Miniprotein binders against q93zb6. Designs and how they scored, part 8

Target 1, 365 residues: q93zb6
Amino acid sequence: SSSSSDPLLVKAAKGQAISRPPAWMMRQAGRYMAVYQKLAKKHPSFRERSENTDLIVEISLQPWQAFRPDGVIIFSDILTPLPAFGVPFDIEEVKGPVIQSPIRTEEDMKRLHPIDFEKLQFVGDSLKILRREVGEHAAVLGFVGAPWTIATYIVEGGTTRTYTVIKNMCHTAPDVLRALLSHLTKAITEYVVYQVEHGAHCIQIFDSWGGQLTPEMWERWSKPYIEEIIHAVKKRCPDTPIVFYINGNGGLLERMKGTGADVIGLDWTVDMADGRRRLGSEVSVQGNVDPAYLFSPLPALTEEIERVVKCAGPKGHILNLGHGVLVGTPEEAVAHFFETARNLDYQTLFQNHVPAEKAEPELVV
Below, E stands for the ipSAE of ESMFold2; O stands for the ipSAE of OpenDDE; V2 stands for 0.75 times the mean of E and O plus 0.25 times the DockQ between their complexes.

## First folded at step 2 (miniprotein)

Design y3 (at its last look DockQ between E and O 0.01; V2 from the best seeds 0.00; counts 0 for: pae O 9.9 > 1.5, placed apart)
Fold by ESMFold2-Fast, scan of step 2:
Structure y3 (fold): chain B 365 residues (1-365), chain A 81 residues (1-81)
Amino acid sequence: as target 1 above (365 residues)
Amino acid sequence: SPEEIKKLIEEAKRLLEEAKKLAEQGDYEKALELVWKAILRAFEALELAKEAGDPELIEEAFRLILEAYELQMEIEKKLKE
């Protein structure tokens, strides 16, 4: 059941009546902020920053203290849970994440084990502190990578642009890949439940690399595992909404809706009005202002925010960027984005609104 | 088919019981080989159960996978002693 005391973001995710869209940003904490850059100089290891409770809390709260978004996402890495189920990794300055022992064979799979939460106490502790600090003023968000996205890191040994090894495994070692994806599905399900039990109001699932698959391959190698996670989480945590995001998702929206997620995150290349039409009224949407608009003059940013909000409609919308905030983004633009969201009023915006599908084309005389 | 899925589940259970017996006798290397075979059968059963849309078989196969992984960890701990 829904509660009237739910944070604004949770109400929006559930499609409940609200006065304005809640707003938060993917990659909300980070290098665009001077305070983060200062902290990173003192603590140059990304693993230290993402695995120390005090640092996680400090970093996660930096944008909340500066901008008061309606959502506070825990500062973490998509690979953070991996060592807890048998996949150690390192983060190197030039290469980024590196998995020194990729899993590609039956023999490699023997290293996996059930997730051990004693290795993830810093996540649970951080979420409890964040929940206490934001009170009723914001929703705390946890997140996790989808099985395909996580498997891609594990199989490829780190980041890759071609994804040829894992794509080839779909044909040459499908049993190993299915075994890996099934193990990840259970580990990810437990990790999501753990985050909810420790304070997350809402969870976002990132299938960042799902967009690298054709729709048919995504339905075979990613969708079923995501559906299983969502079904299991909703059974154990029925009041927790789930947001689902894929980078480059324009071709997958209807299939993403089919996963059972409460909110579908739209990539910035998707027209919001088209996205809403394709998804219908049974799910909420998140997004999708182009992150590049944060480099525009503030009046242009305001107009784009209002355009996106009007297209999304007067409920079931979590305002966000269509992708993570970019390095070098002016903090003034981020502040303006959140101030604009807070000053919006659905009654005013929709007083004489004509739905986009019925709007007359504008003619320049 | 449900019968094929149940056969895979029973085969995985048999392999795990055999692995436990070998581990009790100190044959850890052979025990781990059988645990891995059990894991593969259990994952195959899981995929077929998903295709069949049978939630009870899905849960049973998944539980069996977790049991197999737990046994793997116990045997590995014994090897390191």
Scores: ipSAE 0.005, ipTM 0.381, lowest interface PAE 10.5, mean pLDDT 88
Fold by OpenDDE base, look of step 3:
Structure y3 (fold): chain B 365 residues (1-365), chain A 81 residues (1-81)
Amino acid sequence: as target 1 above (365 residues)
Amino acid sequence: SPEEIKKLIEEAKRLLEEAKKLAEQGDYEKALELVWKAILRAFEALELAKEAGDPELIEEAFRLILEAYELQMEIEKKLKE
């Protein structure tokens, strides 16, 4: 029974009738905001900002206070749980994430242990506080990395552009890689459930690097582990929508539908109408305004938002960017995006587009 | 081809008429499934019409999308009553 009290975003994810699309942005808390920059100057460590309850809550609420999005995602990282299952990491300003001891052998696998939630209390506590602070006015969003994406960091020792070590392990050490992915699947499943139990209304799974695989390699090395997570989470948390997102997913949409996710997140390189045709009616969509449009004149941004919303249709759409907010994005453009989204009405948006007999067909659909 | 676009348009129209009949019978769930299929066919027609540069087919496909969304909203309203 869909409780009448579900946040607008949860209703959209479930494909329920609503008057407008809910809106949120990936990286809506971040360096583009002056309040974030001020806080980051006071607390220069990313680990400090992302692993302290008060700072997590404060940062997560910065967009809520400024823009009133329909989704408030916890300020965290997909790598945040790594120390809780035996993988220490650092974040360097220039290099990004660094894993000093990559896992590449059976002997390296012995360092892994079951996820320890005593090391993740700041996530649970933050989600509880966020749930209280936003009340019924927004959905609290949790998130995780997909097993393949997390394994890529662990095996490569950090960020990679070539993925050569992990892609080679698919052939040279497949049993070690399967063992790693299976361990991560269990840990991530428990971490998703943990986030839901602590107040996440919806979970996003990021397979950010899954889009760098061939479709066949993705089906072999990423998809089965994502399906396992989604199945296990759906069994334990049946009312929690799952958003599944891959950056560069244009070749994977039909395969992503098969995972059991309630929502498929589209990047901006996918046409929204094409994405709807390819995914069909059984799954909701999220996205997919190009983050670069936030640097455009506000009228052009409005037009693009309206275009994306019209292409998605009045059911099962979560308005978002196709990827995270870019550094240097004007806060005014982000404000305008959320204001535009709040002022949308599906009845007026579709009724006013009955072509008046004489207007030139600027059918900007 | 213009013929393929017209075929998609006629398929979308048929699906909408079937959906209307199902909604009149009170089978709102199945009506919504057909409305969604009609929307997808009309969007496919719209894209092909844009690629063909045919303004009449673009307009016809878009009108079908709007009609389908209106019908969807009407059915969804009845499901809440």
Scores: ipSAE 0.007, ipTM 0.251, lowest interface PAE 9.9, mean pLDDT 91
Fold by ESMFold2, look of step 3:
Structure y3 (fold): chain B 365 residues (1-365), chain A 81 residues (1-81)
Amino acid sequence: as target 1 above (365 residues)
Amino acid sequence: SPEEIKKLIEEAKRLLEEAKKLAEQGDYEKALELVWKAILRAFEALELAKEAGDPELIEEAFRLILEAYELQMEIEKKLKE
């Protein structure tokens, strides 16, 4: 009864039988849309757009209104919760995110506190509104950054090309780094539960910087903390699927499966057939159309969507891009992507119920 | 007051010792609940110690937070096994 009301995306995440893959896009609300550009000119501060309930809801619903995806992700940022546990940040136009007071020493750690949801009420309020607005027609998605990725921002003070400060901390101050990661693990766990309690059907964990670690370092410094989050969330929110995505994850897929995530998101550099083979059938996959195909002629885009879906198989697939939507992407291509997904039918695509002409037995020996 | 801060520190210590006992008995989920309660008590003590400007109590509360995070990781590893 209550499970029959689950959105298509939730059913796919759980590996249930469905007639077509659900689809949504990472960064489906954003600068490629004219309606977003107009809103962003009127409200030029990213912090305002991502921290004002009315703006969050308007932006999150722009792709819903235009394209009717099977998932509606809250407009937010993986850094959004940082001030709620003691780490202020800014967004600068040239540099992007800036953490003016990085945490690199034991003394710096004393600035942290438990996550304060009064500072995040705009997230909870927005999720409630999104859940009401989409009804049973789409899943509402929340998301978080993984502890390693968040720690990288906090330690480096922003984006980085070398990761030298946090990599040095692995050797020079490992106890401080482990404590930071443990604090983030607790804060992120509570933030996942908060999002679920306020309306999210599904949570995506992004380990955006995890692909920059060797597999051995990822196993040491990222995976254990993600495992803790997933274990705690599955206990407290047993009906909520977790999607886990790393940019550049080809060398990590089997290790990512070991976190216990319900869905592994594949970036576009992984062949979907290979990714499915390596991951097996016990987990679902998300992805992984190359975002550049949205610049292709529409028939080529259709062919690539169908190729990816056929490679992923008829169960446990959430159709998505392998990376976020690119700036300059034609809105017509995004509309076509979602229309193509809605018109797929697994039985037709795989021809599982098309009668075969009588098969002739053949001698095997 | 310093006495309130010390009470919070003592409660956090008690919760951590109880969590260790529960983990030894294999009751990992309850042990984790007590670790989380200890963390909250220690953070409350830390914030009050900062307001009071008491560096010894700041350090004591902070050390409990670090100890609690380490214990949490140890228990999570055993729960996974």
Scores: ipSAE 0.483, ipTM 0.841, lowest interface PAE 2.4, mean pLDDT 90
ESMFold2 (binder alone), look of step 3: mean pLDDT 87; pTM 0.847

Design y4 (at its last look DockQ between E and O 0.01; V2 from the best seeds 0.00; counts 0 for: pae E 15.4 > 1.5, placed apart)
Fold by ESMFold2-Fast, scan of step 2:
Structure y4 (fold): chain B 365 residues (1-365), chain A 81 residues (1-81)
Amino acid sequence: as target 1 above (365 residues)
Amino acid sequence: SPEEIKKLIEEAKRLLEEAKKLAEQGDYEKALLLVYKAIFRAIKALELAKEAGDPELIEEAWRLIDEALKLQFEIEKKLKE
């Protein structure tokens, strides 16, 4: 059956019995690798690297070839789908993402249209190739930004240090913001389904800027749209696990669980044992080794990986960092992280574990 | 700092020479670890050289990265044999 043939990462996401935690890293391909740096020198445009099928495949497979993680995430950008539904952008070397024509008014909303997948064929083609190349040895991951996070880029015109325009719109133009979030919810839902249909085993939703909201504001302006996406995707792609991650999510864990996601990604500031207690056994967890541990001596890194795995428990854990790989991370440490994950064995690690007996009261008339 | 960049470059060169010696002796796993250490220093030197706007140091860092990647490829091929 499909369950027995699923990659290790998918089994972990579903909370199924496995022999060890699968492992992958956020920002898995990138600047910490010499081979990526050399390719980026030859192809200096980030848009070129993230929108050319051959380059996407080559870059996505660089960490696979070097380190053999259990997950291969497509090399892409959170803003990649935006032009396909009416929001052009560019990525500048110093400024990063730039949206020259922000959407802030009812008139601006007229530029939006349903997502056009003819403009995203490089994503679908890349996923098909990645699925073929990794075979049964890894899961292919797609990803998408949450509506609040994407709306923040669109409304602010790119990266922002204050979030002033979007936060102001919550109070002064809530109808426009709701209309934008609703359009994004539909586009994002279709984009997730597209990625699954083209080869993704698993999808991660990033609400990177959701942590900039108070819990009450996040419950109002982000959570309902994420719930709608997850509900719609689960109806159309019932076998595909969804991982949900927010940077700085310590205050939001219980609310994140409420979205219907299969896996909650913990950031590095959350104690894994505490996070597990707060989330309970109904969802799986991902994370959450501090990326800074990759700069420690290798024995200390091994000890930290084992500590996190023991706290997460013998099932329903996808080992990861609590944040993306940092610039300047030693490739030796990344290699060691994945080798350590492959050599873990739950039976050995939990050798004294005895499953709790289920005791139920017997009712007599 | 040009001094810091040159120090990283010299450390990377030393590590690559030791890695080549270990590879010649058939100690491919240890050689690969030294190649990783050399790559780390070469990349750091490259980033700092770019910040300093020093084209000679940028090119020297790139030469070391190319050398390290070539050695990595050769060692990985031997480990798969």
Scores: ipSAE 0.051, ipTM 0.632, lowest interface PAE 7.5, mean pLDDT 89
Fold by OpenDDE base, look of step 3:
Structure y4 (fold): chain B 365 residues (1-365), chain A 81 residues (1-81)
Amino acid sequence: as target 1 above (365 residues)
Amino acid sequence: SPEEIKKLIEEAKRLLEEAKKLAEQGDYEKALLLVYKAIFRAIKALELAKEAGDPELIEEAWRLIDEALKLQFEIEKKLKE
C-alpha cells in the first residue's frame, strides 16, 4: 500500500491518481548551470566530483535549490561501480571513459569480483544526505547502467561508435560475453538494492547502448539481464519504482514493456501518444520533450510541455526531457519548465479532452 | 511447448546440481562453465514461459536464474581466494 506520504514522482510511477505530472530532467545537474561550472573549475576531475560525498551532495542539490524539481537524481556515473567489482577506469577529458584492460577472454574474467560496497560508501552516504535534504518534497533518484551498456564499455575499453568488438563477441566468444553479462547482472542488482537501502525512492536503469542493437539482438543480449535485475529488485524492494530508459527506443517499446519496469522512458523521437498506445495503460511513461525546446521561446516551450502532458494522459506520467539537458541550455528555460510543470492541473487540462484511447479512429474516407 | 520449457528447466536444475558438486570438489572452473550453461537454459525457459503465458513456469525459471547467479558469485569469489 503506497503511503499517503510517497513523493509525487513515486505516485506517478505507480500510476496513482495525482493532480499534475511530476517533473525532473536527465542531466539536470550539469555544465549548463553556472554554479556547476564554478564548482567544476575548483574541482576539475570528474571522478573527484562524482566520488566525494560533499561534492556529490552539493552538485545533486544545485538543481534542487534553483528549480525545485520533483526528482533529485544523485550526481554519479553508470561506470562508478566498476572499480568496486574489479574493473578500474579513467575519465579522460577528450576520450571520455577509458578502461585500460578490456575483458574479452575467460582469463580476463578472473579479474572480476563481487561488488565491494566499502568502495562505494560515498554513494550510500550521499543518498542518505539527499533523502534528508529534500524530505518529502521530492523523490531521490538512484541509477545504474544496464549489463549490456556496462559490458560495452568493459569490452570496447571505453566509448565506442561502432560497437564492433562486443557485437563480434556475440558470435566469436558468446560464453565469455554471457559470463560477463551475468556477473554484471548480479553486481548491478546488489548496487540497485544498496542505493534503495540508502535512500533512493526510485531507480533508473540506463541501457544507453541497447538502442544500437537490432531488436532480436537486444532481446537476446540485453533484455534477459535487465529482466533479471528488475525481478530480483522487485522481490527485495517491492515498493521501489523502476524506470527503464533506452536512448533511441522507438523500435523497442513493446519489448521494453516485457521487462517488468514500472516506467518506460521515451526519447523525443517517439510520439508520446503513439508510445502510450504501444505500451498500454499498465506501464507508466517518462519524457519526452526534446532538449532542443529549451532553446526555444518560452511560449513555444510551454505549448510543447502541455502537448506532451496531454498526449501522455492524466495517469502514470513523469514529465522529463527525451534525453539529458544540452550544454548551453539557458537556466531560465529550465526554471520555466519546472514552473510550468508545477502549475499544470489535470482537471483543467482534460476537462474537454476525451482521452485518445476513446477517440474512435475517424475513418478518413 | 510446455514440455520444451519443462525440459529446459530440468536441464538447468541438473546443471546447477552438477556445478555445486564440482564446486564442493574445488573444480571451480568447470563448475562455472556449468553455471553459465544453466543460466542460458533458464533464460530460454523464461522467454518461452512468458510467450506461453504460464505464470508457474515463469516463476520457476526466475528461481533458477537467481540460484544460478548466486552460485556463480560464490564460485567467482572462491576463484580469487
Scores: ipSAE 0.018, ipTM 0.353, lowest interface PAE 7.4, mean pLDDT 91
Fold by ESMFold2, look of step 3:
Structure y4 (fold): chain B 365 residues (1-365), chain A 81 residues (1-81)
Amino acid sequence: as target 1 above (365 residues)
Amino acid sequence: SPEEIKKLIEEAKRLLEEAKKLAEQGDYEKALLLVYKAIFRAIKALELAKEAGDPELIEEAWRLIDEALKLQFEIEKKLKE
């Protein structure tokens, strides 16, 4: 079990008794905030913003200062570690991530090397500062991309909706792909441990593109590598919860539980009551308010937050969106989300014995 | 002013109609962008209508937000296919 000094989010992740769900949002620092837009105009390079310690810390703390979430995630990118093991990348304004020298063949694999933390000191330094600044009031979160997701970027050379190169590679060059995934698994494992050792309370694994695999393909090409990461990290960092999230994960939930993650993040396409039923009470859940509700009237947003929390139950729930915050989201709605979460009380929510699926929130007049 | 609110509402309606056309053509990413722009305008119209105390414009803005959110959900579902 954890100490009484653990942040609320860590306690929730471990399934401990707490009085309300902790809340944070995927992409809670970003383009929807005016303060971020002003900083980004001064520092237009995403690489600079995500690789300069002072900027990382300033950006990571913007949502903390505005909204007081229960989790503060480091401002970073799942691609950030790539140059540290031999894969340079750029971020272009229109295209997004670009990897000019993709890895698709055995010869290409020779460019890879063991992860070099000398190239990632800005991550470690930033996490230490964040831990010092907020660690008594919020959990500091680090994160990584899952091997399948990272391999997809490396093989495709950037963002794609079709994923045709890596899907073809599953059939035409499976041994090369397995070797790439294995190398990434080792590098990502070390990077998780590095983040924990430098201040992260909790680590989220994103398999952002894993939801585009059939469940059988996901079991073959993603799950084993995630299992290996989680197993190794739990041995080396036994007090650190791991949250596991896949975009489009409705068909994968039970299989995701099989990875050994402490928390399963649900995307917005899953009904929370169904997700909780399918996952059971032994694993915690995160999510899953549809980010579009941040554009709804505030009373409707409150109703949806309360519905989700009631469906998740009073144990093992980290309140979040079921996707990242959308560009153009009103800051006032984000503030309302966190204020609603902060003012929830499990004892009050469940006092009336009202089924969450059929309950209608009362409006204050 | 009521004219400003009505302009925002009409712009949101136009954007939603164009988003539906783009979605029918399979251009889901552009359709979603237009839905997003429509939601933003409908929310702004709602804020101004509340300040003006105009219940008819408040209701119209709510109907647009609801329509836009439903379309957003449909488009995002198709993007995940």
Scores: ipSAE 0.000, ipTM 0.184, lowest interface PAE 15.4, mean pLDDT 86
ESMFold2 (binder alone), look of step 3: mean pLDDT 89; pTM 0.870

Design y5
Fold by ESMFold2-Fast, scan of step 2:
Structure y5 (fold): chain B 365 residues (1-365), chain A 81 residues (1-81)
Amino acid sequence: as target 1 above (365 residues)
Amino acid sequence: SPEEIKKLIEEAKRLLEEAKKLAEQGDYEKALELVQKAIYKAWKALFLALEAGDPELIYEALRLIWEAIKLQEEIEKKLKE
């Protein structure tokens, strides 16, 4: 409506009546784009690109300028806030993230301190600029890693395929791990609030490594900390929707709904209609086109987008991929995805779908 | 797992081979069915390979997807004729 200044994506997140689904992509800015590749050659350090305000803004706006998505996510790294609360890291070209001084003992935890936002001014400044550039035409998204996912990087010393240290800590040092997760929960809560106060319309929480846990272990080691973050943020920023995403989340949907998030992101392996039924109408959904469909012929991509949208229903849906955009994705397919989303109209999509079972009239008084 | 990814790649290759033979024999409807199955399995292989961070498997899956799409387009043109 004309009385609301909320961007389309925020209205969808809140389950408000809208004419079409908003769309954005996880890993929206990146290597699949020629303009990003050119910039990365001039500025080869990933930390330079993710910690310089001018570069963050330029990169974050590259997909918005090219494709006009309904969401603009700040170009950043999940590890970006770590140095601000006492965990320095580096990103090496071959190894990726490296934390030279992992935290594994009570003694190691003495390095942790309250988050220092003077060390994160480039994030706040970037969000303010992005908000001014796109605020009414697109939603600005901030994001953060969940405590389990961040703890995994910290205790493993970087990227891991075995998860040996953190999985062993669940059994051999559970009190140490709980103390670390508690400290991270406090820092992450403050970082989310900081992003909102500096321009983010919406926040996505990524528990990327949560899918490595069984549902019972995830409920023990991740869910309580995520719930604490969401409850604290909603008290301080009541108008800001929170999206919650886990890669490989098919077995976790009902537990994810229990966190208090406004929007549950569905992995590409989840059938949208089934996911919608399992989550009910009280929460919104995000996703979940298989990223591999971007390699299909454009008519097949259009058909899949329409199928997913019809399954999600005419409200409370943020169209996205079920995973981040893949390396080598054709830019033409990404352009087509967003053009298709803009040309959708809920009235047109649903006017020829008369539900056979909708026989009971609504009570109109 | 690498074994799971390799299995999907091998299944996609087999389906693509069968589709090509059927297309050469003029059975375009069955060829189209098999090509679409090959594309689906190659896509699944690509997604898992990207998760695993295996460049060789990523490359092989991508190559199969584009080869299958090209064959699909050729079959669809023949069906329109």
Scores: ipSAE 0.000, ipTM 0.166, lowest interface PAE 19.8, mean pLDDT 86

Design z1
Fold by ESMFold2-Fast, scan of step 2:
Structure z1 (fold): chain B 365 residues (1-365), chain A 81 residues (1-81)
Amino acid sequence: as target 1 above (365 residues)
Amino acid sequence: SPEEIKKLIFEALRLLWEALKLAEQGDYEKALELVQKAIEIATKALELAKEAGDPELIEEAKYLIELAKFLQELIEKKLKE
């Protein structure tokens, strides 16, 4: 069993008995908050904000100070570890990430090297501070991109509109792509372990671009590398749960379960009851309130939260949105979401949910 | 341009947030007008995002349209009560 000192979110991830679902949000810190907007005006470079320890900590703690979620995710970028293993990048305000020297050939592969954590001390230092500040009250979350998602950025040179380069490499340079994915798998594994060793209670793996693959292509080009990461991390960090999320994952749920992740994140298009039935009881679930409900009247938001929680069941559920917090989301709605989660009680919810016909009384003969 | 598309996306979100405030105050007719305008703006953003071939902006604009339609249904339901 797990330690009584584990945060509520970690207990939920492990499927342990708890009194209510823990709650956090993807993209929890960000532009929807006035305090973030003010800080971003003073420090307009996203790379500065994501690579300076003091700024990372301040930003990561903004939603915790305002809303007291059960999880505090480190403010960072999915591409942050890339320069540490040989792939420099920049982030442009409008265009997003740009990789000036994509990797597409055997010659390009020579630039890659094992991950150098001296270049990532700001991540480790930030995690240590976050663990100190919130560790008794909330789980600290780290995160990482899956090999397919990271490879897509690297070979496309940034954000892609067609996935043309990486899809062509599947056919014209499969050995180069496999070599790249293998190198990324090793670097990502080390980066996950580094985050855990420096304070993360839990890690989320994002395979955002994996949702654009057919199930057969995903099984060939993404799943094996994710399985390797999860297997290696569980061997080295056996007490750390892993959450696995793919945007657009409705067709992939059973295959995602097959990766060995402790928690499967459901996107907003999946019906929670259906997702729970398909995944069974061996894994926990995360999600999946449609972020749209944050723009609805507060009673409608409460009703939707309760509906999702009832469908997910009385254990093994981390309440979240099925997508990241949208720009322009009302802070009052985010506050209400977390207040609603804190006021939930599984005993009360499920006493009213059990039909009388299913509750057979014990008879004394 | 991507900058123009993002401005349209932000404008649509702002209108949806204002519509929610009006709905909470009981002004469902004005809230519905703002939601309908948000749908128009988000639809224009989607068309421009498709022309630009930007998958992030296409996804964001599509989601905004779904968000606006969802809020429209809630407001219309309240107007029938």
Scores: ipSAE 0.000, ipTM 0.329, lowest interface PAE 12.4, mean pLDDT 86

